VHH binders against Transcriptional regulatory protein TdiR (tdiR). Designs and how they scored, part 3

Target 1, 227 residues: Transcriptional regulatory protein TdiR (tdiR), of Thauera aromatica (o87940)
Amino acid sequence: MQATKTGNASTVFVVDDEASVRDSLTWLLNSISLDVRTFESAKDFLDADISCTHGCVVLDVRMQNVSGLQLQQALSERGFKLPIIFLSAYGDAQMGAQAVKKGAFDFLQKPYRNQDLLDAVNAALALNREMADKQNEKQKHLDLLATLSQREMEILDKVVAGSSSKEIAKLLGISYKTVEAHRGRIISKLGLKSTGDLMHFVMRGSSHCSDCGRQPLPGSSPCRPAA

## First folded at step 5 (VHH; framework vhh_7n9e_1)

Design s53 (from s02 with Y59N)
Fold by ESMFold2-Fast, scan of step 5:
Structure s53 (fold): chain B 227 residues (1-227), chain A 123 residues (1-123)
Amino acid sequence: as target 1 above (227 residues)
Amino acid sequence: DVQLVESGGGLVQAGGSLRLSCAASGFTFSSYAMYWGRQAPGKGREWVSGISTSGGSTNYASSVKGRFTISRDNAKNTLYLQMNNLKPEDTALYYCAARLSYTSGKYYAFDYWGQGTQVTVSS
């Protein structure tokens, strides 16, 4: 059993009030070198500090005291972005389907095959890593833009709007050569090779922002300061 | 040096019985919760049963509940699994594992694993 030594270890959070289920899942997941943290109640899970951890959640749809859907809502309100896999008994298939429609990663109906659970967990962990990578790229994008001067930002905005250097010079009341010089410095500061690369750079940032969810959430990740 | 050594496996006919043993050495056996798991060819590992440090609490997979009984003898550093009314579906490599804690809300990993003993149930 060998763990990755390059950081960003993933944890599978198992929330289930049955000790036998927690033991079974811990056994299975440990057999493929995945770290597991278990909780016997939704309250224990919500009271724990799970922020800043990469991973996924596996939870039962019909927990005592709090339903799995209520737990999903509480996590969303606290700004946690972990993929959630629901485990449901036969009579709970409707609840599981509803959770998926509301953004849960997957649900598995008992009795499920061990390989189906492992496949779902591995897929959820892959999604979590991809989401983390996209957030890191977004922050790098913002950090690079912060190196530009006010004039360079004005020129960048007009370039991405499709204005020529002559048009920009006229709009800003500066010489054509000054605009060309600024364009060269912008390309250099952003680590790019050409104006075409600049468009791709800006489009990547805008696309990721659009993919940040349908509505802006008021909270920021506790693992990263707002920038 | 830590070791878990399983024994008692073999070939048995459907409806028969076997008793597995797991001999532990190199650690304080009475401080560890103990477990039995199994793995059939081409399949993932399946948890079978668990027992608390004192033996006061036991848990079983639904597929074996009522047929298998887990027990331990802390004086002899030995874990047991009594298997009754065996089915062809019980054919697997059976192994034991040890974990220092039986509690929730913490990172879980089994601290020690055995190499296993083969159980084959003919129809």
Scores: ipSAE 0.000, ipTM 0.248, lowest interface PAE 19.1, mean pLDDT 75

